VH-VL binders against p55155r1310to1479. Designs and how they scored, part 2

Target 1, 170 residues: p55155r1310to1479
Amino acid sequence: SVCKVQKNQIRTFDDVLYNTPLTTCYSLIAKDCSEEPTFAVLSKKTEKNSEEMIIKVIRGEQEIVAQLQNEEIRVKVDGKKILSEDYSAHQIERLGESDIVIELPEGEVRFDGYTIKTQLPSYSRKNQLCGLCGNNDDESTNEFYTSDNTETKDIEEFHRSYLLKNEECE

## First folded at step 4 (VH-VL; framework fv_cosibelimab)

Design s13
Fold by ESMFold2-Fast, scan of step 4:
Structure s13 (fold): chain C 170 residues (1-170), chain A 119 residues (1-119), chain B 112 residues (1-112)
Amino acid sequence: as target 1 above (170 residues)
Amino acid sequence: EVQLVQSGAEVKKPGSSVKVSCKASGGTFSNYAISWVRQAPGQGLEWMGGIIPIFGTANYAQKFQGRVTITADESTSTAYMELSSLRSEDTAVYYCARGKYRGSYFDYWGQGTLVTVSS
Amino acid sequence: NFMLTQPHSVSESPGKTVTISCTRSSGSIASYYVQWYQQRPGSAPTTVIYEDNQRPSGVPDRFSGSIDSSSNSASLTISGLKTEDEADYYCQSYDSSTHWVVFGGGTKLTVL
């Protein structure tokens, strides 16, 4: 199953579409919420009125950050910029000048600066995923559980529970 | 304004353990890397390990592997470093320090905690 | 695992320029950012250079950083030396395969 983030909308792993603009602070998009987390995907907007995003993937103990610079994807691994010739050494594939795929332990993240697609097998960690992409349990009613595992109908409350504020958010 | 405030000085016996705390205020705690760095009297800076609180995974320098445990409590914005099997050579000032990502520069440091190990 | 090697001490007169080197024993110095910290007795370190050559707000432009791939080293250069620049200086870098942060041994700068 696939979760898609673009144009201020999120389509969850269980195929629920809802409107929620990201902010200039990172939001938790998807995370392995088991007792031994293996990955987390976070994203934020480059600026308040932009649909352009920055993505952060934490995989094992490695941190990958990708964003557009001069219409080209730039990738940092643990804070150091890497060249496209080194992408494969970090389980990253370049699909085009602005498109990349980052491998996860069970799945992948595709990113082009404006769209995030996270693909995970539906047979994997059902009800152990958390974040704005939902819990991937093949039941749409479960997508709106906050970070405290409380069900809500309020999209703003849902998003706020996964917002990681490191400065004033816009 | 971001501040890292550490617990107070400790005097310990050889073979015991010590647990130092580092409370962050201002800004976000969970998505920053928190490292522990020590400095023995008259010696240089030595990295012990670090954690990203939202992920929960800690990494340790080889010489401290098995003796050090780094943890974080997101609800209280507090990181901890516990060092066991203390030796006189562990006498040092212990700092917590914050980085924006793994391997980044440390933008904020705690004030340091003096741990003295003596009989 | 790698080491960062710095000279134990350097000295120079007020108004002159001093350069402190930081040599990486394994892996390329250019593969990871290098930071530089200043520490005075009784104080926690403060950043004077980050990400190879960037200055934090409040650090004078007399401080600059550079990378030399041919010698596999980083350098901190301080021009127009002032007495208040006397301190210990540490370089720091990283390795993603081990997730280790490593500090250089430190250099004592004396302004005389």
Scores: ipSAE 0.024, ipTM 0.639, lowest interface PAE 6.4, mean pLDDT 85

Design s14
Fold by ESMFold2-Fast, scan of step 4:
Structure s14 (fold): chain C 170 residues (1-170), chain A 119 residues (1-119), chain B 112 residues (1-112)
Amino acid sequence: as target 1 above (170 residues)
Amino acid sequence: EVQLVQSGAEVKKPGSSVKVSCKASGGTFSNYAISWVRQAPGQGLEWMGRIIPIFGTANYAQKFQGRVTITADESTSTAYMELSSLRSEDTAVYYCARGKYRGSYFDYWGQGTLVTVSS
Amino acid sequence: NFMLTQPHSVSESPGKTVTISCTRSSGSIASYYVQWYQQRPGSAPTTVIYEDNQRPSGVPDRFSGSIDSSSNSASLTISGLKTEDEADYYCQSYDSSTHWVVFGGGTKLTVL
């Protein structure tokens, strides 16, 4: 299953499409919400009214941040900028000047500065995944579970539960 | 190289509050828990609580619940510990320490911040 | 809920081996990882053993850790004792149900 984030819309792993503009605060897009999380995917806008995004992938103990800079993806691993020749050492692949794939324990994240595609296996994930991409439980009906695992039909409440606010962002 | 840099020493009056900062550099901030550990003069290490920035979760030792607040600002890679209703018994060196969010072992420690509570 | 008990002090001569114990008051010592930290006067603690018996890079193999389920204790062993090993040593463990971290009371190691 695939979750896609672009143009202020999210298509969840279970093919539910909804509108929710990201902010300049990181939002939790998808995460392993088991007792021992193995990954989390977060994103924010570069500017309030931009469609351009910054992606942060936490994979085990490693933090990967990628953003578009001068028509080229720039990647930091654990706060340090890396060159494209070092990407494979970090399970990152460059597919073009502005298109990368970041390997997850079970799946991958593809990012080009404007679109995030997270692909995970299509087997039982109920209550193991959380975030704006949903729980990947193979149900096609609307399902929104907040960060405290409460079901809601209010998209803004859903998004706010996965928003990492601080004094510098909105 | 990972480094945790804490704010400077504080002298406070009983009943006031103190807020100590811990700025992380060189490594991942969001993927690790940041714990606060204090040490009174001549005494041992005492865990106060931790925050896991990516999960937005803070956990506190029972003794400090209601008096301590641990927060984190991911944009500046800074964790904070605020202790209120200060008493002379709160005089201590306060350390921040980075640990794995699952394991709780501490791989890097800040230099410590001396907080003195005196009238 | 639980306490970790260490001896207050130990002393030994250079070149000898010293062992510092850490006993858990409730719950199994083997159910949660035990870490050991070294603290010299005026300094922040540093890790000498993590996850029961692992050494961080830069820690000499003279330092080792072990778990003894029968006594519900962990031990830090320092062989080939050197004057630079003189410090306070703290064990530390965890309870996953409460997410609480607990430190032992500390052991002052004197190298005479």
Scores: ipSAE 0.015, ipTM 0.491, lowest interface PAE 7.4, mean pLDDT 83

Design s15
Fold by ESMFold2-Fast, scan of step 4:
Formats: sequence, C-alpha cells, structure tokens
Structure s15 (fold): chain C 170 residues (1-170), chain A 119 residues (1-119), chain B 112 residues (1-112)
Amino acid sequence: as target 1 above (170 residues)
Amino acid sequence: EVQLVQSGAEVKKPGSSVKVSCKASGGTFSNYAISWVRQAPGQGLEWMGIIIPIFGTANYAQKFQGRVTITADESTSTAYMELSSLRSEDTAVYYCARGKYRGSYFDYWGQGTLVTVSS
Amino acid sequence: NFMLTQPHSVSESPGKTVTISCTRSSGSIASYYVQWYQQRPGSAPTTVIYEDNQRPSGVPDRFSGSIDSSSNSASLTISGLKTEDEADYYCQSYDSSTHWVVFGGGTKLTVL
C-alpha cells in the first residue's frame, strides 16, 4: 500500500484522501509505532506559501534529509551533505536529477521535492503504524487516530497531534 | 529561550547507582536529541550516550554499554542518565547537551552535575 | 572506530593568530560535520563553530573553522587573539557506522 503527500493533500495507506496543508514545522507522516520503532518519515514546507517540501527520514539512528536546491535533489545524512556517488552506501537510489528512493526496513520512500510516496508491502499489516498516513489496517474509517491513540474526525486536531512545533517554525 | 537545568551534586558509595536529571525549558523537548557527556577532573569531554525522545531510542558509547541507561519523560521535558556499579573513576562532572540530530552540534548545555564516588 | 587528535596545548601572544588542528584517525573528516566548543575553567562548554565553519550568534568573527580533506583534519582559527580566548577547545564529530559521537582530547590555549 502507498501513502501520497502532495499539494496540501494526503492519501493514506487505506486510500482515504483529505486536505491538510503542511507547515514550516515538521509533521510526522508515517512511523513504525511498535515498541521498537525502525523508521519515521517527517516533512515540512520550505516556506509558508510553497508546495515544495523537505523530507526527513529517520531509519534506526540515521537521519536522512532531502530537498530541492536549484532543481536538483540534495541529500544530507546525519547532517552531512553527500554526493550522488555515496547514495547507494546509504540505501538511497537516484532515479533522476530531482527524484530519489530511500529504502526503509520494510518498504521505501520516493521523493522529488513536491511529492512524497511511502510504500509498504501488504504483509507489513502486522506492523503498528501511526502518523498522517494512517495505521494501514485496511479499515478506512479508523485512519484518524491522534498521536495519543484517540479517534477524531477533526482533521485539524489530527494533524496538530503529529506536528513537531519548535521556536524556529510556524 | 532554551535552558537545560540539571539536578544537584551527588556523593555516592562504590557499587551504588546515580541518576542525574536534565530538565528542558523553552522549545520543544521531543524534537531534539539529548546527549550525556562527562568530564573527570582535569580530563577531556567524554560522550556517554544519546536519547532521541521522539523514538524512545537511546544509544550508548561502548565503554558505558551495560552500565548506563538514558531515559526521557516527555510530559515533564526531562531526560535522565543513570549510571550503575559506580567506581572512583566515575567521579566527574556530568553534562546534558541538546542537539537537533545525532551528528549535529550541541546548541545548549546544562550547568553540569558533580558526582563524587568515594568510600 | 575513530579518534580525533588535537595538540595538547598551544600558546600565542595577544593580537596574533592561532590555529588548532583536529585530525581524524579513520574515515573521512569531510563525511561528517565538525563542531568546536570552548570551555573556560568552572564552566560548561559553549559552541564557537558548528557544521565545519558556521558561527553561532554572539561569537566574534575572529573565530573561523575549516576542513582539509588532504590531511584528514579540521582546524579552528582564532585571529586577533585576546586574553578572554584562553580556554580549552574541543572538536567533535560523528560516525554513522558506529553511531558514535566523539570528542577530540582537547587543546589548552594559553594567551601570554
């Protein structure tokens, strides 16, 4: 199953489409919410009025950040800029000048600066997922569980529960 | 305005455990990693470990593996470092320090906590 | 596993320029950011340089950082040296293969 984030819209793993503009603060898009988390995908806008995004993927203890700069994807691993020659050493594949795939333990994330696609295999249903992409339980009515596992039909409350606000963002 | 405030000095017996706290004020606690760094009298800085509260994951320097436990309580914005099986060589000032991620710089430091291990 | 090696001490007169090196024993110095911290007696460390060459607000432009891949080293340079610069200086970097944050052994800067 696939979760897609683009143009202020999110299509969850269970195929529910809803509108929620990202902010300049990181939002938790998808995470392994089991007792031993293996990954998280976060995203924010580059600027308040932009559709361009920055993606942060945390895989174990490794932090990968990617964004567009001059129409090319630029990647940082643990805060250090890496060249495309080093991508494969970090399980990152370059599909084009502005398109990359980041390998997850059980899936992948595709990013081009404007669209995030997080893909997990169907047998990953045993994993407990959380975040704006939903819980991937094949039950579309239950996608809106907040970060404290409370069901809500208020999209704004849902997004706010996964928003990582700090002093440098809005 | 971000501030890290640590618990007060401790005097401990060899073989005991010590738990030092680090309370963050200002900013968002869970969005940052908290490291623990110690400094024995007259010696350099030695990294002990880190916690990433958003994941509940902690990782430790090999030297301290099995003796150190780093935890975080997001509801009180407090990180803890517990060191067990204390020896006189563990006498040091213990600092907590905040970073945006594991490879980042430490933008704020606690004031330090002196732990003295003596019989 | 890697080490960051600094000279134990450096000394220089007021108004002069001093450079402190930080050499990485394994892996490329350029693969991860290098930070520099200043510690005065009785105080917690403070950051003077982050991400190889960036200066925090409030740190004078006399402080600068650089990376030299050919010697596998980072350097902290302090120009227009003042007595207030007398302190211990520590470099710090990271390695994702070990997940280790490592500090250099520290350099005592004496301003005479």
Scores: ipSAE 0.007, ipTM 0.590, lowest interface PAE 8.1, mean pLDDT 85

Design s16
Fold by ESMFold2-Fast, scan of step 4:
Structure s16 (fold): chain C 170 residues (1-170), chain A 119 residues (1-119), chain B 112 residues (1-112)
Amino acid sequence: as target 1 above (170 residues)
Amino acid sequence: EVQLVQSGAEVKKPGSSVKVSCKASGGTFSNYAISWVRQAPGQGLEWMGWIIPIFGTANYAQKFQGRVTITADESTSTAYMELSSLRSEDTAVYYCARGKYRGSYFDYWGQGTLVTVSS
Amino acid sequence: NFMLTQPHSVSESPGKTVTISCTRSSGSIASYYVQWYQQRPGSAPTTVIYEDNQRPSGVPDRFSGSIDSSSNSASLTISGLKTEDEADYYCQSYDSSTHWVVFGGGTKLTVL
């Protein structure tokens, strides 16, 4: 199953496409919402009027942040900039100047500064995922579950429940 | 701008438990580490552990494993530190601090909570 | 599983320069960022240096940080000392293999 975020749109793991522009605050894109979470994927826009994104992946005890700088992907692990020769030591692969793959325990995240693709095996984590990518339950409906697991058809309510507001990102 | 506000001072008996809260306002809470650091009277800073609230999982210093539990409530942007089996040497000011880059840089600190353990 | 060692105290006159060292017992000091915190009596710590040598907004340029790989140590240097600089100073680093944060023992700076 694949969730794709690009051009102010999200296509969920259950293949539902909806329009929701990200903000300069981080939004929770996808997370392992089991009792022992193994990963979370978050993203925000670099600027209000940009389609360019910053991605944050939390995987076990690591925090990985990636963004474009001068047309090139720059990666930080736990706040430290790493060189491409160090990527493989952190289960990260560069496929070009602007394209990386971050390995998850059960899947991967691909990012190029404008598109986020989170890919997970279809046999795993059904009804254990949460976030804007949905719960991966094989039901393609316009019903969404907020961060407190309440069903809604209001996309703005759905997004707000996964938005991490702060004073810096209004 | 981020502000961390902690619960008030507590006086506890040996063998009891204490739970201190740390409420964040302003900056992002869920996807940064919240650390707990204590300071006994006249002593230095001692790191106890951290939590990344979005995961709900915590990591602890070896010395405190088994006695400390760190939790977070994302809906209220509040982190908690519970210390059990209190001893007189646990008398200290307990700070919460936001760990920019997972605790490798503490950019904001709470005001501190004095916990006194005496009979 | 490492320690950061600082001198217990340092004293200097107003207007002079003082340097506080922070020595790492195992692993390279340069492999991980070093932060410096200032704590005045009755107050929570505040950051004066982060990521080895960076100053937060509002910290005067009299404060600077450096790393010396040959002695496996970091240093905080305060020039043009003022009485308001009297405080305890703590270095801090970490280790990615354990994910432990470690503070130095602290240095009491007296300006007189």
Scores: ipSAE 0.024, ipTM 0.628, lowest interface PAE 6.7, mean pLDDT 84

Design s23
Fold by ESMFold2-Fast, scan of step 4:
Structure s23 (fold): chain C 170 residues (1-170), chain A 119 residues (1-119), chain B 112 residues (1-112)
Amino acid sequence: as target 1 above (170 residues)
Amino acid sequence: EVQLVQSGAEVKKPGSSVKVSCKASGGTFSNYAISWVRQAPGQGLEWMGVIIPIFDTANYAQKFQGRVTITADESTSTAYMELSSLRSEDTAVYYCARGKYRGSYFDYWGQGTLVTVSS
Amino acid sequence: NFMLTQPHSVSESPGKTVTISCTRSSGSIASYYVQWYQQRPGSAPTTVIYEDNQRPSGVPDRFSGSIDSSSNSASLTISGLKTEDEADYYCQSYDSSTHWVVFGGGTKLTVL
């Protein structure tokens, strides 16, 4: 299953499409919410009125951050900028000047600065996945689960529950 | 505005355990990594371990592996450090410190908790 | 695993410049960011330099950081020394293979 984030829209793993603009604070896109988490994917806008995004992937004990700079993807691992020659050592592939693929334990994340695609195996993971991409439960209902596992149909409440605030969010 | 407030001083006997808390206020707890750093009297800073609350994942310095446990409770914005099998050389001030990500800088520190291990 | 080695102490007169080194024993100093912390007696540490050479808000530009790959070391330089700069200074870095944060042993700065 594939979750796609672009142009203020999210298409969940269960093919539900909804509108929710990201902010300048990180939102949790997808996470392994099992008792032994293996990954989390987060994203934020570069600026209030921009469609350009920054992605953060936490994979095991690594933090990978990627964004566009001068029309090229730039990658940091654990806060240090890495060159493209080092990408494969971190299980990152470069697909063109502005496209990268970050490997997950089961799946991958593809990013080009404007679109995030998270691909995971197509099997039921009820209560194992959480975030704005949904729970990948093979049901395309309009019911979403907040970060405290409460059902809602209010998209603003849903997004707010996965919004990580460090400073003013725009 | 952002504060890390730690629990009060402890006096413990050798062989016992201590659990120190670190409550974050004025900011989002889950967005940051919380490390524990200790300092014995007259000695330098020694990193013990870190927890990433959003991920509920911890890792520890080799010296403390097997007797330290770091946990977090996102509902109360509190991190905990439990150290077992206490010895006199564990007498130290224990700090919690907030980092933006692993290996980055610590932007806020708790006030410190003095743990004295004495018979 | 690795060590960060600092001189035990350094002293200098007010108005002069002092440099404190931090040498990495294994792996490249340039592979990971280096931070510098200041600790006054009875207080928790505070950051004076992060990510090799950046200053937090409120830290005067008399404080600067640098990396020297040829000696595998980082340096903290404090110019225009003031008595309020008296403190212990610690460098800190990281290794992704172990996921360990390591502090240098600390340098006591005395301003006479």
Scores: ipSAE 0.013, ipTM 0.568, lowest interface PAE 7.9, mean pLDDT 84

Design s24
Fold by ESMFold2-Fast, scan of step 4:
Structure s24 (fold): chain C 170 residues (1-170), chain A 119 residues (1-119), chain B 112 residues (1-112)
Amino acid sequence: as target 1 above (170 residues)
Amino acid sequence: EVQLVQSGAEVKKPGSSVKVSCKASGGTFSNYAISWVRQAPGQGLEWMGVIIPIFNTANYAQKFQGRVTITADESTSTAYMELSSLRSEDTAVYYCARGKYRGSYFDYWGQGTLVTVSS
Amino acid sequence: NFMLTQPHSVSESPGKTVTISCTRSSGSIASYYVQWYQQRPGSAPTTVIYEDNQRPSGVPDRFSGSIDSSSNSASLTISGLKTEDEADYYCQSYDSSTHWVVFGGGTKLTVL
């Protein structure tokens, strides 16, 4: 299953398409919400009216942040910039000057500064995921589950439940 | 304005436990790491552990493993540090500190909580 | 496991420059960011340098940080010393493989 985020629109793992603009605060895109979480994928806009995104992947005790700078993707691991020659040591692959793949314990995240694609095996993650990408339960509906597992049809309420506010964002 | 406010001073007997709180205000709680750092009288800073609320996961310094438990309550934006089997050597000021990179950079510190262990 | 070693104390006159070193016992000093904290008596620490050489807003430019890979050490340099700089200074770094945050032993700066 694949979840895609681009142009203020999300297509969930269960193939539900909806519109929700990201903000300059991180939103939780996808997370292993099992009893022992192994990863989380977060994203935010670079600025209020931009479609350009920053991605944060938390994986196996590491924090990976990637964004475009001068039309080239830059990667930081635990806050420190790494060179492309070191990407493979961190299970990151560069596919082009602005396109990378970050390995997850089961699956991968592909990012180019404007599009996020998270691919996970549906058989190993069914109904154990949470976030804006949905729960990967093979049920396509117009109903969403907030961060406290409450069902809603209000996209704004759904998004707010996965929004991580801080003093640096709106 | 971000502020970390800790609970008040404690006097404890050897063998007991203490639980210190750290309430965050004016900023985000869930996507920052909260570390606990102690300082015995006249001594340096000693890291005890960290909680990362977004994962509901904690990591501890080897010295404190088995005696320290760090938890977080996102509904009240409060982190807790509980230290058990107290000894006189645990007498110290205990600080909470917000970590920007999972505890590696501390941008805000609590005011400190003095814990005195005496019989 | 690693340690960060600092001198116990340094002293200098007002207007002069002082340098405090922080040496890493295991692993490369350059592999992880180094922070520097200032602590005055009765107060919580405050950050004077973060990410090797960056200054928080409000910290004067006479505070600077550097990394020396050849000696496996970081340094905090304070120029134009003022009486108000008298404090304990701690370096701090990290190791993601052990998930440990480590502080140096601290350096007492006395302004004569």
Scores: ipSAE 0.007, ipTM 0.581, lowest interface PAE 8.2, mean pLDDT 84

Design s28
Fold by ESMFold2-Fast, scan of step 4:
Structure s28 (fold): chain C 170 residues (1-170), chain A 119 residues (1-119), chain B 112 residues (1-112)
Amino acid sequence: as target 1 above (170 residues)
Amino acid sequence: EVQLVQSGAEVKKPGSSVKVSCKASGGTFSNYAISWVRQAPGQGLEWMGVIIPIFGTTNYAQKFQGRVTITADESTSTAYMELSSLRSEDTAVYYCARGKYRGSYFDYWGQGTLVTVSS
Amino acid sequence: NFMLTQPHSVSESPGKTVTISCTRSSGSIASYYVQWYQQRPGSAPTTVIYEDNQRPSGVPDRFSGSIDSSSNSASLTISGLKTEDEADYYCQSYDSSTHWVVFGGGTKLTVL
């Protein structure tokens, strides 16, 4: 299953498409919400009117941040900028000037500065995945569960429940 | 403006436990790493551990593993550090500190909490 | 496990330049960012240098940081020393394999 974030739209793992613009605050896109979490994927816009994004992947206890800088991807691992020759040592692959793949424990995240594609195996339990990409349970009626595991029809409430607001963002 | 406000000074007996709080105000709590750092009188800074609230993960320095527990309550934007089996050498000022990234600098520090362990 | 080693103390006269070293025992100093903190008596630390050589807003230009890969060390340089620079200075770095933050032992700067 694949979740795609692009142009203010999210297509969930269960193929539900909805409109929600990201903000300059990080939003939780997808997370392993099991009792022993292994990853989280977060994203935000570079600025209010941009379609350009920054991605943050937490894998185990490692933090990977990637964004476009001067038309090419720049990657930081645990706060330290790394060169493309070091990508493979961190299970990151460069596919072009502005296209990378970050390996997850089971699955991957592909990012080019404007599109996030997260590919994960289907989970049989509704509560195994959480975030804006949905719960990946192959039942579309369950996609809008907030961070408190409450079902909602309000996309703005859904997004706000996964929004990490700070003093630097809106 | 972001501020980290810690709980007040504690006096504890050997063998007891202490739980220090660190409340973040003025900004988002969840997308930052919160570390605990202590300083014994006349000594240097010693990192104890970190919590990453959005992921629910903790990591502890080897010296404190088994005695320290760091937790967070995102609803109140508060991190906690509990240290058990207190000894006199645990007398120190305990700081919470916020990092934007795990390997980055600490941009905000709490004011410190003095914990005195005496019999 | 790695250690960051600093001199226990340095002294210099007002107006002069002082340099404080921070040497990493294992792993490359250049592989992880180095930060420098200033701590005055009775106060929490404050950052004077982050990410090897960056200054936070409000820190004067006379504070600078550098990395020397050949000696596996970082340095904090303070020029135009002032009495208010008297403080303990700590370097700090990281190791991704353990996810541990490590502080140097601290250097007491005396301005006389």
Scores: ipSAE 0.007, ipTM 0.571, lowest interface PAE 9.2, mean pLDDT 85

